# VH-VL binders against MKRN2 opposite strand protein (MKRN2OS): the designs that were tried, part 21

Target 1, 223 residues: MKRN2 opposite strand protein (MKRN2OS), of Homo sapiens (Human) (h3bpm6)
Amino acid sequence: MHCAEAGKALIKFNHCEKYIYSFSVPQCCPLCQQDLGSRKLEDAPVSIANPFTNGHQEKCSFLLRPTQGTFLREYDGRSDLHVGITNTNGVVYNYSAHGVQRDGEGWEESISIPLLQPNMYGMMEQWDKYLEDFSTSGAWLPHRYEDNHHNCYSYALTFINCVLMAEGRQQLDKGEFTEKYVVPRTRLASKFITLYRAIREHGFYVTDCPQQQAQPPEGGGLC
Short names: E, the ipSAE of ESMFold2; O, the ipSAE of OpenDDE; V2, 0.75 times the mean of E and O plus 0.25 times the DockQ between their complexes.

## First folded at step 10 (VH-VL; framework fv_sotevtamab)

Design p2 (from m4 with heavy chain G99R; at its last look DockQ between E and O 0.02; V2 from the best seeds 0.00; counts 0 for: pae E 8.0 > 2, placed apart)
Fold by OpenDDE, look of step 10:
Structure p2 (fold): chain C 223 residues (1-223), chain A 124 residues (1-124), chain B 112 residues (1-112)
Amino acid sequence: as target 1 above (223 residues)
Amino acid sequence: QVQLVQSGAEVKKPGATVKISCKVSGYTFTDYYMHWVQQAPGKGLEWMGYINPNSGYTKYDPKFQGRVTITADTSTDTAYMELSSLRSEDTAVYYCARRGSYDWYEGSNYFDYWGQGTLVTVSS
Amino acid sequence: DIVMTQSPDSLAVSLGERATINCKSSQSVLYSSNNKNYLAWYQQKPGQPPKLLIYWASTRESGVPDRFSGSGSGTDFTLTISSLQAEDVAVYYCQQYYDYPTFGQGTKLEQL
């Protein structure tokens, strides 16, 4: 049952000079009760992309999920996030106080960041070996876990930087990686969660349309 | 003792192709990336690219991309560098160089062992 | 690409005197996560390949004499020979490996 909700698309449509968000286009406007069946093409609903994916379907990716619960249900925006790296087969490698784990399930609702481009075949062929060799190193033993310095995030970032270094590429610090790749996606996720929860509770969510500043009427030059 | 032994000097015409070998001994060939470096006469060092001998994966400097091919034969512990469409500007000594010991946490794309170099002369 | 610039291009030093070679990178080669500088120094004698002297900006390679030392961090690095020997006459190169490898243009060290 949990997997089916994660896949619900949101839609946005215009009516009553408002943006209305819902899971589907209702027959009648929730604001004015007018029939929405005769829509002008200009009022076509826009699909809002779900920022969450099944992490086990995301190859060679950096994954985020709540440590407890799911983004759509329990996540309050302050809860700790758990981080992992997927191999080519969708196994999620992640580091905790229990050491490196290899999860075949539990990441069905995740934020994903692809680490490889689709055309990077040579790196993809080496990915699983690199990830396994990295994960079996003594650096990621359970007793070395530290919440602030040697944690799930440092594990994932260190692996990424090892791959970058192996390829002769510039490494990324925690701040750079977070700002460039994580923050944009978590912001999008937060917006989506807000909409999703509002729609789930009320059936719809309404926002103001940005006022098209009426271009002042081009003064008809008196001929 | 680690040794990198390159093939002998080559004289080529413009437009020709040259292939240089680098035979290694004293270590496991597949454990280290092999790099190639160009040095024009009286000039500095320029990185060309590398190969992972274990996987055959290669990376090239964009300057040489499309003309350089690096290969490895694990059966003979030999790396190869092939440079096509030779120009007068390609007259240089070419070195194979082993990447230093790889640290999984820090990286080490410095070069601890070098071949003796191979002079390639491109003349009309 | 990270550009490496050495100074001076050439240096003449008397035997027993200190030689100092500088190297600047166009961007920092210090990795904040491990606090290491991804910089190496090489010595090249005529007709020979480069020889590794220093890596991680300050770590001497095995067999390198104690008179050779590397210092610096971020963008500014220095190779120092505390007491020049006749066998130290060579061209010296800095190299960064924070990104794809790039070398300085070299510094020719001569004896006065």
Scores: ipSAE 0.166, ipTM 0.711, lowest interface PAE 2.6, mean pLDDT 90
Fold by ESMFold2, look of step 10:
Structure p2 (fold): chain C 223 residues (1-223), chain A 124 residues (1-124), chain B 112 residues (1-112)
Amino acid sequence: as target 1 above (223 residues)
Amino acid sequence: QVQLVQSGAEVKKPGATVKISCKVSGYTFTDYYMHWVQQAPGKGLEWMGYINPNSGYTKYDPKFQGRVTITADTSTDTAYMELSSLRSEDTAVYYCARRGSYDWYEGSNYFDYWGQGTLVTVSS
Amino acid sequence: DIVMTQSPDSLAVSLGERATINCKSSQSVLYSSNNKNYLAWYQQKPGQPPKLLIYWASTRESGVPDRFSGSGSGTDFTLTISSLQAEDVAVYYCQQYYDYPTFGQGTKLEQL
């Protein structure tokens, strides 16, 4: 295999009273080695939603990526994440110690949070101008970058709050935005990364089936 | 419990103005947008506009031709809808209705609680 | 504006039987970015305000009986009452909230 495994689907299927996760339904069950012909699966295989997307195909969205490497291969769950905002052409505006960058590449494996809703009348037409005007203000010059209070995250959140204010909506502080919109997505991504890496290394991943299962008799004390 | 209590029925002449109140209780007034909906006799429901009580920001259905004004008084937890240049076609029940979601992903303009309605009768 | 058209305008159903009400939008109310249908259903009894039954096309509001269900996607939606009860006699409205909110013309449900 000469390239990244980006775009591989994860599937879950039931065999041997286990959930088996893989990139595709194998010809033989990896646990019992029985042929998995079309009639041997209890349920149809289920596709597992990929939490990552090509950020350059996302319009008007908040994106997250690892500052170093990629989510699926290198991210350890503890390293810093970098964030940015897409314009209507998939260009990712992001702020770092080098100022505001307008990236046409590098965000192909991102977590995406859409920022426009249908009821934001006319905002799509104004988005690129607002984002560009915001980004050329003196607030986001390279020398103003500061790790704790004036960074990539504060740049993105400040822009989001400008949009919310223009739409007459309650502004969000960092904690509120993070807990409501970022954390749920990073939790799903963390689960997916675990599955993906196990399948990549071992060919499959197995969990106990949560269906109705008889428990063995338990020996017990009084009560 | 959540309650939206509107002011009483009104009888108006063509060309007059009416102002309907909607007093809320049982939730934080500034956390939810307040909408107004018209229902003419024997007819369906027509959306008029909304206010964000926290900011005072409003949006209106263009078909009301600049005749509607929606306001909010956060000191009394009361929203108001004022309809000017009344016509006989404005004879209707008017409802205040709370938006069901206030999450950041705006686009949730379904209405989980409604006022009891205020009948406005416009007759010459 | 997105025009919402309900059918039928009225229907009569025997107690215990299934009632179905259809709603068609003039354009899709499915937002592909979140995969949600921006559609709600309301019940209105005489002299009362509308009461929310269903939002996101198929999510039942808290306290609404299980016999009410919503289905459909895009432009075509259905409200189903699986076993009609006498208290279900009302006018039912669909409403889109993809754009400026608009309502269907209403469907009057009567007991046969």
Scores: ipSAE 0.015, ipTM 0.547, lowest interface PAE 8.0, mean pLDDT 85
ESMFold2 (binder alone), look of step 10: mean pLDDT 92; pTM 0.947

Design p3 (from n2 with heavy chain N109Y; at its last look DockQ between E and O 0.43; V2 from the best seeds 0.00; counts 0 for: pae E 5.3 > 2)
Fold by ESMFold2, look of step 10:
Structure p3 (fold): chain C 223 residues (1-223), chain A 124 residues (1-124), chain B 112 residues (1-112)
Amino acid sequence: as target 1 above (223 residues)
Amino acid sequence: QVQLVQSGAEVKKPGATVKISCKVSGYTFTDYYMHWVQQAPGKGLEWMGYINPNSGYTKYDPKFQGRVTITADTSTDTAYMELSSLRSEDTAVYYCARGGSYDWEEGSYYFDYWGQGTLVTVSS
Amino acid sequence: DIVMTQSPDSLAVSLGERATINCKSSQSVLYSSNNKNYLAWYQQKPGQPPKLLIYWASTRESGVPDRFSGSGSGTDFTLTISSLQAEDVAVYYCQQYYDYPTFGQGTKLEQL
């Protein structure tokens, strides 16, 4: 069931001087009721990219998911997001008040930010060791967890900065990483969630300008 | 603007060592990887290795491992490639080439700027 | 090692005609995590270093004329020169950067 919902394509097509979003090209235009044969759609329908992926199939990546529930069904745009780092086997290392967890499941609907290019193969061979050594240090014990400054996000970012330093790259503070890599992806996810839910609720979604898009989530409530 | 200027042509005997310089200008030397590429006469291009000028980290193609040493001098914005135990088949033009930046999303090994090349001739 | 194979080895094209150069990799150079093809094209004229034309399979480098375009994905890639000019006579190389760099053997483009 859930796989079937995640597998649904979103499409965009033009009719009645509007952009119409749906799960499939309907038989009739939902606005004017005119039959939608191939001749009535001068431009082919466009598939809308799904911003979510199965995080357990991602290597060496920064993942975001809602702390509770899933993006498509439950996320309200204001609830906290949880973050983690995948190893080379898709195990998600994440820090919470319970310490570092090594999840083999639960991240099947995630936003993924790749942290390692394929041409950095030497780092891939060391990634799992670095992540495990980092994670077993005393800095990430359960009792050290603190919501604002020593949390899931600071754990992930500190590891990312260790990787950047090993590659001779500049460190990123929280603001830089968030604005450069997280916000663009959460904005796309928010737009997709808005489209998905509107289509599920009403059968379609309409806009009259490509530059007028659904509002993205406000920062996502990162922990 | 961006320039990579290499040292002049060399004539060497088998068993000798050659050291080629590559001086950069027009960008921050320590922000980009520096690569070295060999082109034998009438042949294609073959990657030799790189240096991260900021950290000094190097990586070499196994074909050249043990014979090539790549270094960088950040005080003069100059990279060097040293190839030892020269053979006649090492006769080639050697290029320095600027690789990807340190942003890991752009940390790629396509080469946007190249030196003019240095011909090394190995003959007895 | 990812082997890059170009075809043809040599191509003669009349001025104003289209030139097409193919490049095939022994493994996919498409990285699924970012959906990018790690492929570049270079032009090399006699006595000169290679010049970058295309990266990410289809993105033109700054200053490269519109007549040059790249296409393809995965293992199969194409460089197209829509209307050959005399200054386009050169050797062309494809290069993957998915793993440590390897180049195709080159395609010599001549004026017919």
Scores: ipSAE 0.071, ipTM 0.594, lowest interface PAE 5.3, mean pLDDT 85
Fold by OpenDDE, look of step 10:
Order: C-alpha cells, then structure tokens, then sequence
Structure p3 (fold): chain C 223 residues (1-223), chain A 124 residues (1-124), chain B 112 residues (1-112)
C-alpha cells in the first residue's frame, strides 16, 4: 500500500494575496476560511509536477535514489545517493561493494535523467547488449569497489562515456555531468520535498506572492 | 556554409545497381547522421535509411532492406547510397540530407540541409 | 511506423490571404520528458530539394519569413501562412521524427 503516496501532485493556488500549496484544493481557504468554490479563472490552481518517477518505468535512463529510505520520508539533503542505469525493460544496473546488481524493484521513487531520446532507436536496440557487456567486465568486480573513486557514480558515468565515445561524441567528466544534469534535478527535488513535508505536517504551505509592482497609475493626461 | 553535393543523374536498366555519392562541406562530417530520401516523380518523400559516419552504423526502412546499402568515407567527407536490383518503380530523385546527432538533448531526425538530388531513371 | 496525414491535398489561396495546412499523426509525437513535439515542416518547390521551415512543431528555421508559423501538439499540427506571397507557391510536407522519419503525403499550395 506504500506506492500510492509517491504520485501525489502538489497544487498551488492564490488566495489572501498569498500562494497556498496543498495536495488538493480545499473547500475553504485555510487562512481566511472563505469558500474557494467561486474561483475566477485567474485563480485556477496550478499543478506542481512531481520530480520523482518510478525508475523501472524509465528506459535507458540515469537514476538517483537515496541509499537508505526515500526522498519524501527520510532523505535529509545530505544523505548518500545511489545511482544506476536502466535497460530497455526497466531493470536497473547499479554498482556496489557487492558488484554489479540488476534490480527489478527498489527504484520506485527516483530522480531520472533520460540518456536517449525516443527517436534514438538504433542505440536503443543495442542498449541492453552494451550495458550487459559493460557490466560483465572485470573492472566492476566487487573487490575493485572503492568508496571514493570506483563506486556507483563512476560506474554509471563510465558507461555513459562509453556510449558517447562509441558515437564519436565528447565525453563528460564528473563535474560537468553533475552540474549540467544532476544538480538542477536535485534542486527541484529538494524544493518539492520541502513543500511536501510542510503540507503533510500542517495540511498546507503558504508563501508571499511576489508583489506585482503596482505600475504607477498612468497619469491621466489632462485633456 | 554547409553544402551537400550529390553525383549526377543516372540511367540504368532493370536489375542493375546504382551508386550515388553525397559530398559534404562546411561542417564536421562525423558530427551528424546522413540520411537518404526517395521521391518518385510527382510523389511524396520516403525515408530510406541513415548512417552514423563515426561508427558506420546503419538503419534502413524495411521497404528498402536488402537492396539498399549506405556507406560513408570519412577521409573524403562523402556518403554513398547503393540501390541494387533496380525496378521501374525505383525511378525517382534521391536526396541526401543532414539529420541530427547522438545527443540526448539535441539528437533528432529533422533535416536542416539537403543535397540537390540525383535523378535515377530505370528503363528497359 | 507513425503515419502522417495532411489535409487538404491541395489548396488554392489568393495573395495576401491566410493559408492553413493540417497534419495529423497516427500517434503522439510529444515526448513527455522534455515536452517537445518531434515535428517538422518543409517547403518544396519544383525541381528543388525540400527546405526546412519549422522544427519542434513551432520553432522557425533561420531565414524563414515571419508569415510562416507552426502550431499544435500531440497528434494535431498546423502550418499557417498569415499572408500568402507569390513565392510561397509550393508543396508542403510535415514530418515526424519521434520515431524513424515519416512524411505526410504533401499539400500543394497554389495561387488563386
């Protein structure tokens, strides 16, 4: 029964000159207790996209999850992240002190980075073979695992770079990949987690509306 | 400026083989996929296949599978399309076209530059 | 394969008038991960190769006049010429690149 909570969308709506975040639109404003039923189109609630996905539904993707627990429950923003690569069938290849694992479950709440576009069918057809051949290399044996240098992240990045090299593309270092693809998504996730937890605890979260700078009244030209 | 220059018109008999060249300039040949498109007289455009000039990997439309061969020579920045067992229905203009690249952000199969086309006439 | 169907097959429009060409895909060409439509439009004049006009359904290629615009999402797309010029007489093709490339059958645009 735990799978149902990961998919709750957050909503944002305007009332009392504030932004109010909740899981659903309440009947009454939590601030002023006025009925929210007669909303002007201008006050339509906006859905906030969930940054988390079921990793097993994400084909040919780079995945991040907490090493322990889930993003929404236990993740404190400093906890270690585990990373993996999905095949075309949603199996998650990941490297640890136990060697390369092939997970069919456990990645139901993940941050995903697609590594292929939908039209890259030629690579997609070869993806599973490349990933398997790569993963069976002696480079990724359990005894070669090192926390700082030869770990889950280096495994995933090395595979990505192998694919890029095979296609004659520029490789990415750890810093470049992290800054360009990981950091933006983890920032979004952190914001979402903050909102989610606040709403869970209090039923809603309130922020100030950016003051529309009152355009100075257009001086009525005295005719 | 990006240019794709194709070889001249060809007249072939049924059962023969034709090979068309497409020489590129103004960009790095290996950075983009090269596609081939068929257009019969007064008809629409039909995609035939592509090559990645870096890897030599090719993909063909099933309609042309077994008769078409696409190759690339990186030393001369030239792509080739060979069509065998020619039929009257193969009478068409053939185009090379620059497609996308392998990149999960920018890779695509729209065609921003085209060759001038090569007419192939298959007649008895 | 994704089948692309254009409508109409032919269109005659007076100079200065709006021309509208529709394109429908047999399946969605919207990619959910990036929210982009993998659709392009081409113009082809007699004896010339196709010329790219629009990509990502609505992005105009460099050097294409502002009178050309692309709209739509998912399965239904439209190319609009806001004010037809004499040089716009051509055959127009839509093309999806969500899967292996497929083209619409083309729409012949003529001047009235």
Amino acid sequence: as target 1 above (223 residues)
Amino acid sequence: QVQLVQSGAEVKKPGATVKISCKVSGYTFTDYYMHWVQQAPGKGLEWMGYINPNSGYTKYDPKFQGRVTITADTSTDTAYMELSSLRSEDTAVYYCARGGSYDWEEGSYYFDYWGQGTLVTVSS
Amino acid sequence: DIVMTQSPDSLAVSLGERATINCKSSQSVLYSSNNKNYLAWYQQKPGQPPKLLIYWASTRESGVPDRFSGSGSGTDFTLTISSLQAEDVAVYYCQQYYDYPTFGQGTKLEQL
Scores: ipSAE 0.389, ipTM 0.775, lowest interface PAE 1.6, mean pLDDT 91
ESMFold2 (binder alone), look of step 10: mean pLDDT 92; pTM 0.943

Design p4 (from m4 with heavy chain G99H; at its last look DockQ between E and O 0.25; V2 from the best seeds 0.00; counts 0 for: pae E 5.2 > 2)
Fold by ESMFold2, look of step 10:
Structure p4 (fold): chain C 223 residues (1-223), chain A 124 residues (1-124), chain B 112 residues (1-112)
Amino acid sequence: as target 1 above (223 residues)
Amino acid sequence: QVQLVQSGAEVKKPGATVKISCKVSGYTFTDYYMHWVQQAPGKGLEWMGYINPNSGYTKYDPKFQGRVTITADTSTDTAYMELSSLRSEDTAVYYCARHGSYDWYEGSNYFDYWGQGTLVTVSS
Amino acid sequence: DIVMTQSPDSLAVSLGERATINCKSSQSVLYSSNNKNYLAWYQQKPGQPPKLLIYWASTRESGVPDRFSGSGSGTDFTLTISSLQAEDVAVYYCQQYYDYPTFGQGTKLEQL
């Protein structure tokens, strides 16, 4: 009753003093071949959180996607990322050399950074107007686009700072926003992509269990 | 070593005005909101309002709207709360309290550091 | 405003025993966009300002002993002191910061 129709993509379980990652708990341990149905797992399997979301279901959020392709299939960790801002209806406002686009599709596999704080309820009701007014200003015409200083990223951050100023809040430092909120999420996404692709290719992925020495040895009953 | 030091106790008559200071040290004054909280004797805590010292933006609880004025002087790193038209039920300890986040994103109104409190007595 | 209701109003607990204080909000303080509960707990001793114990419902403030823990989500929250010490005798307040801050009425914790 607490589960969505689509199941979890990745799990982790502990067996043979290893962390084993897979799409589901296998019948037998892929390392030692013991039957896992006999309740020999040391800990319950853990679902690995998916760092990607459907950006069109995100309200008032900063979104990232690869400029070309998708994260899980095509992203190599070095290719350009495109960014945008969702309105309250999941429409993604984004700036490119073609001006501001208002996308109803194309952001279904995105990294999302929510932007509104709860105490900004008046801003929630004004968000769509502010975003539209900001986006129709002369600053974001197609011919003003410039790859290094006037691009999709600067568009999004300038809007965020307009919102913060309207709420009497400290403006964000662009470097700090990137370091605190973007980089950690892209690192998590990169790790998830690596796991996902390894499991897709090999059926499972294995790492050493770093907590084995920190837990009291139980004696027999472990792999 | 964050410190919030408030001005001393005050005794006032009904209808008067009180202005309480809160001088900060040990952090950048303009990086954090400053809040004011009322605690009547033997009672709980009641939020009054805040100021963003960087912009001067203020917000007040409707209960105090029209009687409270919160200001900040960035040259002396001091916040002020002024409460006018004092009533006997305004007898309370008043605290300044620092917002628990210093960046825009985490935006929260929990209070990590508090002043020592200022007793305001409204009598006779 | 979001009304915060604590229970019990007063609680007496023996040293070394567990103390449990409940806090209920009139509406959810869980923000779905960041999956955080906007709830804090404070300790206040006579003649002193409140002292922050817990924020984000379960995150312990620096310097707060590990016997203090917070739990719960949405509308129902709990502060637990796993092994009461004499210095823990105080009034405890919950506070939401999902909207403009409001506090519970307080729970007086006494030593049996």
Scores: ipSAE 0.095, ipTM 0.580, lowest interface PAE 5.2, mean pLDDT 84
Fold by OpenDDE, look of step 10:
Structure p4 (fold): chain C 223 residues (1-223), chain A 124 residues (1-124), chain B 112 residues (1-112)
Amino acid sequence: as target 1 above (223 residues)
Amino acid sequence: QVQLVQSGAEVKKPGATVKISCKVSGYTFTDYYMHWVQQAPGKGLEWMGYINPNSGYTKYDPKFQGRVTITADTSTDTAYMELSSLRSEDTAVYYCARHGSYDWYEGSNYFDYWGQGTLVTVSS
Amino acid sequence: DIVMTQSPDSLAVSLGERATINCKSSQSVLYSSNNKNYLAWYQQKPGQPPKLLIYWASTRESGVPDRFSGSGSGTDFTLTISSLQAEDVAVYYCQQYYDYPTFGQGTKLEQL
């Protein structure tokens, strides 16, 4: 029973005029060794949201994971990402040189992009059928796999566009989809990974507080 | 201008079937879901179901399931609602209503345009 | 199904006075991914179809007077008419569209 170490929540707190990141609030400040127990409400730690989710819990979503390893452990920021689409039951459909796979596991640490809003029930009701019919098409046979043109990303995007077309909706451009929905999430993930790894190695990570530009003291009017 | 024009009032006997039309103009019929809403006299609004005119896909409220059929004719830009096995309780005004917006990220199932309504009276 | 409950069932307000109608949903209609409330308000006059007033809980439909405003989030919503006009006498409905559409039972607004 590998307890999937639920990615430790990160916290941020202020001390010594710095932002300090850690997995938990330490008893003493790592910089000045002062006791952090008597915190003013103003110094309450802020939780940093984990950008990674269990892909099998994300229905009707576009998923990204490293092709090898995990984001938090092995991913070097340059490694290839694998892409998948979840059905309504959390099964991840993905395309590789082996053809279309239906994964019930292996996506426990993923970047998720919801494809459907809660009220898109018409698409939700047909999603699994569309995904299965699409995936069984001869277009996605193993021998047709090409790294540059006919790959996991094109599979996912083509499926999304097929659903949109069936619904009489405008298709998504690859560049637009990537820039608008994928890049922001991967940037957030990259920042989180950097913080997470630094904390794991050193116990904390420190950044400068944006200097509140001290408003110049309003010149006391000479009476 | 967007318009939804429904067929005229109907008087039916119990057990009969009624079919109401909703002709649309001023927009592309296939770009929006068409919904049907029931309103009994002096009562609130009840959603009955919808059709995607592009695919023909339909969904119905369980209350009307098995008695209601929604169809669309794309050649005439007309949606239809058929209600069978009519009862006295089915005496109501029926409205067609257009889905207000549907895009990939901001889709919404509010109703921005309505038909004028069709009164159906079920009497012995 | 998400149940919508309005309060009061009827309201009588003098001209120029504020009218307030509340709507509660049995479940949250706030979508966390976009921070939008999937709630609309309609006005219905006798013998007419409903007219859209407000969507996304607080956005006025085009042509709706500024005296109409929507507020709230999650499960609790309010329609406010800041200064009642004679033409505002109608039945008002809230509607959620987070799931399959459901309506409140309606609130009858009368002039005193």
Scores: ipSAE 0.413, ipTM 0.778, lowest interface PAE 1.6, mean pLDDT 91
ESMFold2 (binder alone), look of step 10: mean pLDDT 91; pTM 0.937

